# VHH binders against Sulfurtransferase TUM1 (TUM1), part 8

Target 1, 304 residues: Sulfurtransferase TUM1 (TUM1), of Saccharomyces cerevisiae (q08686)
Amino acid sequence: MPLFDLISPKAFVKLVASEKVHRIVPVDATWYLPSWKLDNKVDFLTKPRIPNSIFFDIDAISDKKSPYPHMFPTKKVFDDAMSNLGVQKDDILVVYDRVGNFSSPRCAWTLGVMGHPKVYLLNNFNQYREFKYPLDSSKVAAFSPYPKSHYESSESFQDKEIVDYEEMFQLVKSGELAKKFNAFDARSLGRFEGTEPEPRSDIPSGHIPGTQPLPYGSLLDPETKTYPEAGEAIHATLEKALKDFHCTLDPSKPTICSCGTGVSGVIIKTALELAGVPNVRLYDGSWTEWVLKSGPEWIAENRD

## First folded at step 17 (VHH; from w1 with S54T)

Design e1
Fold by OpenDDE, fold request of step 21:
Structure e1 (fold): chain B 304 residues (1-304), chain A 120 residues (1-120)
Amino acid sequence: as target 1 above (304 residues)
Amino acid sequence: QVQLQESGGGLVQPGGSLRLSCAASGFTFSTYWMYWVRQAPEKGLEWVSTISSTGSETYYKDSVKGRFTVSRDNAKNTLYLQMNSLKPEDAAQYYCAAGFEDYWQFSEYRGQGTQVTVSS
């Protein structure tokens, strides 16, 4: 089970209407691919948003000491960010993005890993808008409507949820990854196979030896970008994806997800968990870290 | 100059078939995901199909699954949409678009479209 719960737009609206004890705080975690030439900050400030939303910047709220993007934030960075946004520990956080389950899973996961008690992933903002649920169309000047708080995370599930480079490398080097783990890559099949270029030109495409391709698009509704909410439905979706990409999942093995920089890997991680797959972790640095730290002998292509 | 030029539209009877083409120029076609979108009269733009850069991934709107097939020839810089078993509700201006990942709404380029009419 994920460290957060899915919530439909309908259920979210009901929650907002019925919850009287806890503050419900929508979290805009929109992140755009650089190639889209969009600005998530500008969009938050100027475009319609869920009322009372805060903006969670996955670029800013990361390990700033790491040379790799989107690395899991330190406690200090996270706590400071949450404090600045005015988040309280007893807030119910409902995470969404303007793309549709693209970066919001990463945010929700981050919040969960850092031990926030109640986190929802909205499934999803596209549907929320489609159903014409309430939006705030005002322009704002701040990333939060709330006064600053003193947020302090009390728990961390990093060890349980994250695979670091050293562990990943050892698993690959020893052959243990392929033998003892389900390892899935959320990037496009072309990138996995080495036939499509990476978004950044300074690194090659390919894949980590011992991994299998599981493109994140295969696990979401292609039109709405929603997760199937029914257990049977998500399982069927996963099975179809595995079949389509000629992959295997051994339920007796732990699972490791990865992607380019640790964002879309959480999309498939979430899907796997929703489908009942236990012990799913994320290789946070993912392909970018792998390529930059590993030698060319550790880059596989095609289905090797 | 970037160009996407659709062709192959026309008038067809229900149950008929059409094959749309989209000729691309002015950009590196093989590095882009391609999309088919359509706009019916008095309706908004809607997504029809997506194909990845190499064609290894394809996605379809539910209403066209089993009837439409997207393909591409990167050597010819051409995107295709084979439309079989056409229905009146398929009538629309069809556009090809180019972008990144499976998100047509963020496409960088889009053509002028080709008209598909299905007689009712």
Scores: ipSAE 0.907, ipTM 0.950, lowest interface PAE 0.5, mean pLDDT 96
Fold by ESMFold2, look of step 17:
Structure e1 (fold): chain B 304 residues (1-304), chain A 120 residues (1-120)
Amino acid sequence: as target 1 above (304 residues)
Amino acid sequence: QVQLQESGGGLVQPGGSLRLSCAASGFTFSTYWMYWVRQAPEKGLEWVSTISSTGSETYYKDSVKGRFTVSRDNAKNTLYLQMNSLKPEDAAQYYCAAGFEDYWQFSEYRGQGTQVTVSS
């Protein structure tokens, strides 16, 4: 059932050493917040990377017809990107990012939703570097060391993984989101409550009515930004976060995660799934799409 | 001109307390996440704590949880760190920093620091 598996840096190094048949292709899926003023493409080309890495551009590999950022890519956009990167269906893909577990969960999830057979999420590149595992420090001019391939995705789990705007709006309008779902927002509590501005000046802060705040940082180790790997630690982390943010989770209900633009929502989706929560989907358009399509009467603020 | 000015460092006995302050000017303090970072002799910078722009989220390095409390007063543009039960390993130059979200390494501004010394 999982679309991808978590892999520790130690287990990854062992996999590289033991795998005799299939290529292992590390995937740098780094995306930076604009306010951090960093360049992910320059960093891939000029800074140390896991040997044999390709660069997966989350901004570019998205629905080109949508006015909203990071919307899930069409089959054609996805297949063309994978082909240009030289990816083959029997490659073992190991996804990481230079922030921590920030954008790489979105990439691993995208690969899994589009049916790539063997996908891992590295937990995480910061720890990989801390442990001084092998890096390629050469400067390169291309986003892949492989010749172009012919990649054709054969299966999509979008219908099971994504909530679109129309479904989300009907759930909110009917009151069913609050009543029949666990709905979580991965944005900071201040943005959720309407007391901290959104990064984009034309987007007011607040939240989708019926959602509960579950800031993505609360589900990761605050220093290393790693997911808890032991089952007891996963459940303890989730229980503490739910208590701290006054949230409830009913395991008999389906779950929807959202965020600003559909990237950090996968951070909490992944944590919930690691904890055994079933039926977790992402509202892909998230806060940005919600606000721009629904208008101010559909914005909630504060919680009491 | 952006300024972050730490104060309140000094010499303290093990088990003692200090309260650090960080006075901010030249930017809209209430919209920034703030961090405390420290540097011990011959070591790199080490994250200590984070506080969100409103103070609604706080995060701590494991070794300081329960002993240190980060807070802020947005009306006075001031960040605080209450340090209790101080240990020799807490001795360091302490810096405040400002940025966005819980990622101190991408902070936009950093102060000049204040020295905390814990007597053996």
Scores: ipSAE 0.768, ipTM 0.894, lowest interface PAE 1.2, mean pLDDT 93
Fold by OpenDDE, look of step 17:
Structure e1 (fold): chain B 304 residues (1-304), chain A 120 residues (1-120)
Amino acid sequence: as target 1 above (304 residues)
Amino acid sequence: QVQLQESGGGLVQPGGSLRLSCAASGFTFSTYWMYWVRQAPEKGLEWVSTISSTGSETYYKDSVKGRFTVSRDNAKNTLYLQMNSLKPEDAAQYYCAAGFEDYWQFSEYRGQGTQVTVSS
């Protein structure tokens, strides 16, 4: 079961207008690729945003002791960040990003894994703007308009949602990954096959043995970057993608998603869950951790 | 110096065909995703199509699906757009752009464009 719900821009506007009990807090979780030479913090502070938004920094709110990027944060790091942003447990959090559905799924998932009761993923900010829904164009100096709170996560679904390196490696080593799991990689097909370079020049491309390619772009509208909202539509999209990339999904098997650093893997995880696929987990460290820990003998190329 | 040079535009009747080309130089073409975008008079820039670095992934705007085909020749550093069954609403300045994965809005490079006119 997904830990958050999808919400359309139209439904979000209605929610804001009708909700009388809970505070609705938009969450800007914008993250940019380094190559884009953009600053997500500056953009939050200076560019139009959904009114009353807070900024959730997926770089800062991570396991900083890990040598790998975007690793799931510790409880302390998470709680401190949420407290500093003034988030309350009874807040309805609506997560978005300025790219589309790029980093916002990761944020929404993180919030859900940490047990926040009500989390929405806006589908998506680009459409929200296109529809000319309300924006705050003021310049702000803080990442939250709310006073500091005392946020404490009371539930964690890490074991249920996350596959760590040790588990992943044992599955691969034993052959159990391909045999017992649907394992999908959200990276581009070129990166998966080893024909396209990684964003990091210090690691090769390729894929984890036993995984299948499921590029996240194939599961989103290529123009709007939205998820299909209808259940039938997302299922059809998934089936088409599986067919196009010559992949198989056994509904009787649990599923493991991965990507480069654990961000876009959540995009496809979300799509799979929306399509009704049960028991979907994320290999958090993903390709970056795998390559750096496993060695060249555990790198597959092309389609194996 | 990075250069993207579009060509192949022109005047065609509705239902006609054009083949656009984009010649790239000054960067490693084969490592970039390429995009076609267009801008009609008094309209904003809109995305038309994306092709991955190796051509293994292609994406199209819904309104051009089945009519337009994007391709590339990495040996020639050239991007192509075959446009069939052209409609008046396809008339625009067409640009090729280069970037990382399917994020044309964050393209690193863009050409000067070639004009496509569709008129009876």
Scores: ipSAE 0.880, ipTM 0.937, lowest interface PAE 0.6, mean pLDDT 96
Fold by ESMFold2, fold request of step 21:
Structure e1 (fold): chain B 304 residues (1-304), chain A 120 residues (1-120)
Amino acid sequence: as target 1 above (304 residues)
Amino acid sequence: QVQLQESGGGLVQPGGSLRLSCAASGFTFSTYWMYWVRQAPEKGLEWVSTISSTGSETYYKDSVKGRFTVSRDNAKNTLYLQMNSLKPEDAAQYYCAAGFEDYWQFSEYRGQGTQVTVSS
């Protein structure tokens, strides 16, 4: 049972036209890198959106007790946010972002991990716009067109989906990460190797010992930022990326994905799962948590 | 303050080659991802290629893959595009742009362009 399904813009438009039982709620989950100097909230309110969209704020819908950004939300944070957005359990949620499969996989995954029954990831909003499908170009003052609901998540698949810092550290310290897991880092190759600086000045570049570089851009179409829609096509894309970045994937081993703060790691986690890779988990705290908790002796550089 | 200046365009026969350059100043070139985009008459901007800040990752539009090579020299603050086996459909104004990650549409800076014309 997948946590969410991929849906093309064409299939989405057909779903909207044919669905007569359940409300279809598009979810703008746009998050911009700070360096892009864009405002996702302003863009939701003022720029065209899929009609009836709500805005899912990844920055706000996170664990508030953690000092690290984008950590998986608590049940209370999640339920309050979904209630404030007016989401109901029987809503069909269709998640997108304005970047191109950048933050929307994280949002779709979060919804699925918290047990929302029907979640789609739109593949993708850029193509939806390119195909000239309907948009709501009105300026709005609220992040949801729906009245507040009483959302209560009843399930959590966090144990199956998330690796925390303690587990990750023990795997690295014991040498088991390198030997018993497929471990992938979605950050740019330069950040992985230690040759490109991290966006934060207090965070050195490099990688978690035992991880392999699998930059998230290599698993999407470089122009459209779409996942290949057929399972065979995603297999070919994955094989090429593994070859290009000199990675190995042993299908008998479990897999852990990471990135900078747990957002782009879901891009590659999604691609791996679409390709049929089983047992893929996210190290949620990723590079930022690792460096700040582990210190410089636990940083690797380059490929050797 | 910031300048991106493209050069190396011109007229070439089909099957010919050109090398475009983009000289950058006024910002820390080595921390920026760079892009080549192009615009043909009556078309919008079209992405051609991306290169990461260190040059370790490169990405190409399918129609130019194998024919075009993007590169950079961070010591010279210069971006390059080697264009081989040029086709009539490659004729366009070529722009360099600077930003972060492989999302050219959020580029912060863009040059004025250099014209590439492919004809017999």
Scores: ipSAE 0.818, ipTM 0.916, lowest interface PAE 1.1, mean pLDDT 93

Design e1
Fold by OpenDDE, fold request of step 21:
Structure e1 (fold): chain B 304 residues (1-304), chain A 120 residues (1-120)
Amino acid sequence: as target 1 above (304 residues)
Amino acid sequence: QVQLQESGGGLVQPGGSLRLSCAASGFTFSTYWMYWVRQAPEKGLEWVSTISSTGSETYYKDSVKGRFTVSRDNAKNTLYLQMNSLKPEDAAQYYCAAGFEDYWQFSEYRGQGTQVTVSS
């Protein structure tokens, strides 16, 4: 199961109205593709947001010592960020993004891995807006309306949730990845096959040997970008995707998800977990780290 | 100069068919995801279909599934929408758009559209 719970807009509104013990803190984790030429910080400060929202910057809240983007943050970086945002450990955090289950799963997952007790993923902000639920249209100058806190994470589930490069490489090198794991890549099929270029021009497309394509768009509603909330529905969606892309999932095997930089990989990880797939982890560095560290001899193309 | 030019619209009876085309120029067509969107009178712009850069991924609005088919020819820089079993509610100005990933709302380019009318 995910380290966070899915919550519908309707249920979220009800939660806000009924919760009397814990503070409900919406978390805007919006991140945009560079090609969209948008600014997530400006949008948070100036565009309508869920009332009392804080801004969680997945670019800033990362391992800055790593040369690769969106790497899982150190405890210090995470705790400092949460403290600056005024988050308290007993807060109920509800994560969303302005795209729709794009970067918000990554944020919710990060919060969960760092042991925050109660985390929800809003499913999703597109629907929330469509249903005309309350928005704050005021312009703000800060990424949080709350005073600074002293946030300290107490537990980490990194070992359970994350596959690092060394482990991934050994699995690939030994052939065990393909034999003993379900390994799925959330990137577009074109990128996976090596027929579509990467967003960054300095690396080739292709895929990690032993992985299968599972484009993240195939696991979300194509219009609303929502997860199917019913277990049977998400399972059916997954089965259809597997069939469409000629992939296989062995429920007796552990699963590893990846993508370009570790963002959309969490989208499919979440879907798999919602569908009841056990033991799902994320290769955090994903394709970007892989290709830069492994070299061209470890790049597969097509369905090889 | 970037251009997206839609064509193929017209008047058809319910149950009829149309094939829309979108001719692209001025940008690297094969590196863009393409979208069909439509706008009916007094309604907002709505998404109809998406196709990935290579055409290996396609997505459809539920109301058009089984009736509409999106395709592309990258050698000809052309996007297509085969529309079968047309309904009155399909009547709209249809636009093609170009962008990245399956998010048409962030499209970089959009054409001027072609009119589809469905009437007895």
Scores: ipSAE 0.905, ipTM 0.949, lowest interface PAE 0.5, mean pLDDT 96
Fold by ESMFold2, fold request of step 21:
Structure e1 (fold): chain B 304 residues (1-304), chain A 120 residues (1-120)
Amino acid sequence: as target 1 above (304 residues)
Amino acid sequence: QVQLQESGGGLVQPGGSLRLSCAASGFTFSTYWMYWVRQAPEKGLEWVSTISSTGSETYYKDSVKGRFTVSRDNAKNTLYLQMNSLKPEDAAQYYCAAGFEDYWQFSEYRGQGTQVTVSS
């Protein structure tokens, strides 16, 4: 059973019109790169949103004891956040972002890993706006229109979905990552090769030894930022990306995705899963955790 | 002071070619992703192409794939767009823009544009 399903803007509007039993709760999960100099909280409060949206803050809904950004939240952090947003277990959650399948896959994935029963990823809000579907243009003062609830997640699929630093380090040190896994890095090719700087000046560029570059932009439509939804289109997109970046994908091997901080890695994880690739996990700490814990001797550069 | 200056526009017949340039100054060109966007009369901005900071990734609007080629020369701080097999639908004001990643809408800098006209 998938952790979440894609839903097109057209199908979403039909769902809203036809669903009479369960509350449909759109979830704005917008996160912006720091270099974009935008404020996601202000945008939620002041700019048009899908009616009845809540705001899911991926910066805040994270492991607070970790020094690394966006680490998967503890049960307590997650349950408190969902309760404060007024979410109920029988709500149908429809996740979107204002960028275009950028942070919303991370949010949809988090909801699914924590066991929320019905989660959709909107494919996508940019297209929803382009098609001129209904928006709420009111300015609001709160991140949810719902009263607080008593949300308690009952299960977690973290063991099946996440690779932690210790496992990743042992796979690299032993040489088994390169030999026994398909390992992909969603960051830009320049950051992977060490020729483009990381956004943080204290983090060198390069890659985890044994990973292959699979920039997340190569798996989305470059104009609309949509996933190819089915059939030949998703397989053709994946085949093209693998050829363009000289990657191999052995279907008999498990797959690990990573990126800078565990957000864009879910973009490519989602695309791989749509294409039918089994056993895809995320290295949650990704490049930032890797570099800061492992040190410079564990950095690879260039690929030739 | 940041400047992006497009040039190379003009009048061309259908099937013809043009090469646009965008000269950049006032920022570290080699660390920015660059974009070409265009605007026809009474229409919004339309994305055309993206090139990563090193030139290692390029992306194109479907309608221009195979006809347009984006490139950059980081030593000369210049972005290019080679446009072949031009169609009347390509007529627009063309802008270069600079930002981060393949999300042209969040570009930090944008030029004044150069006009491309396609007519028989």
Scores: ipSAE 0.788, ipTM 0.907, lowest interface PAE 1.2, mean pLDDT 93

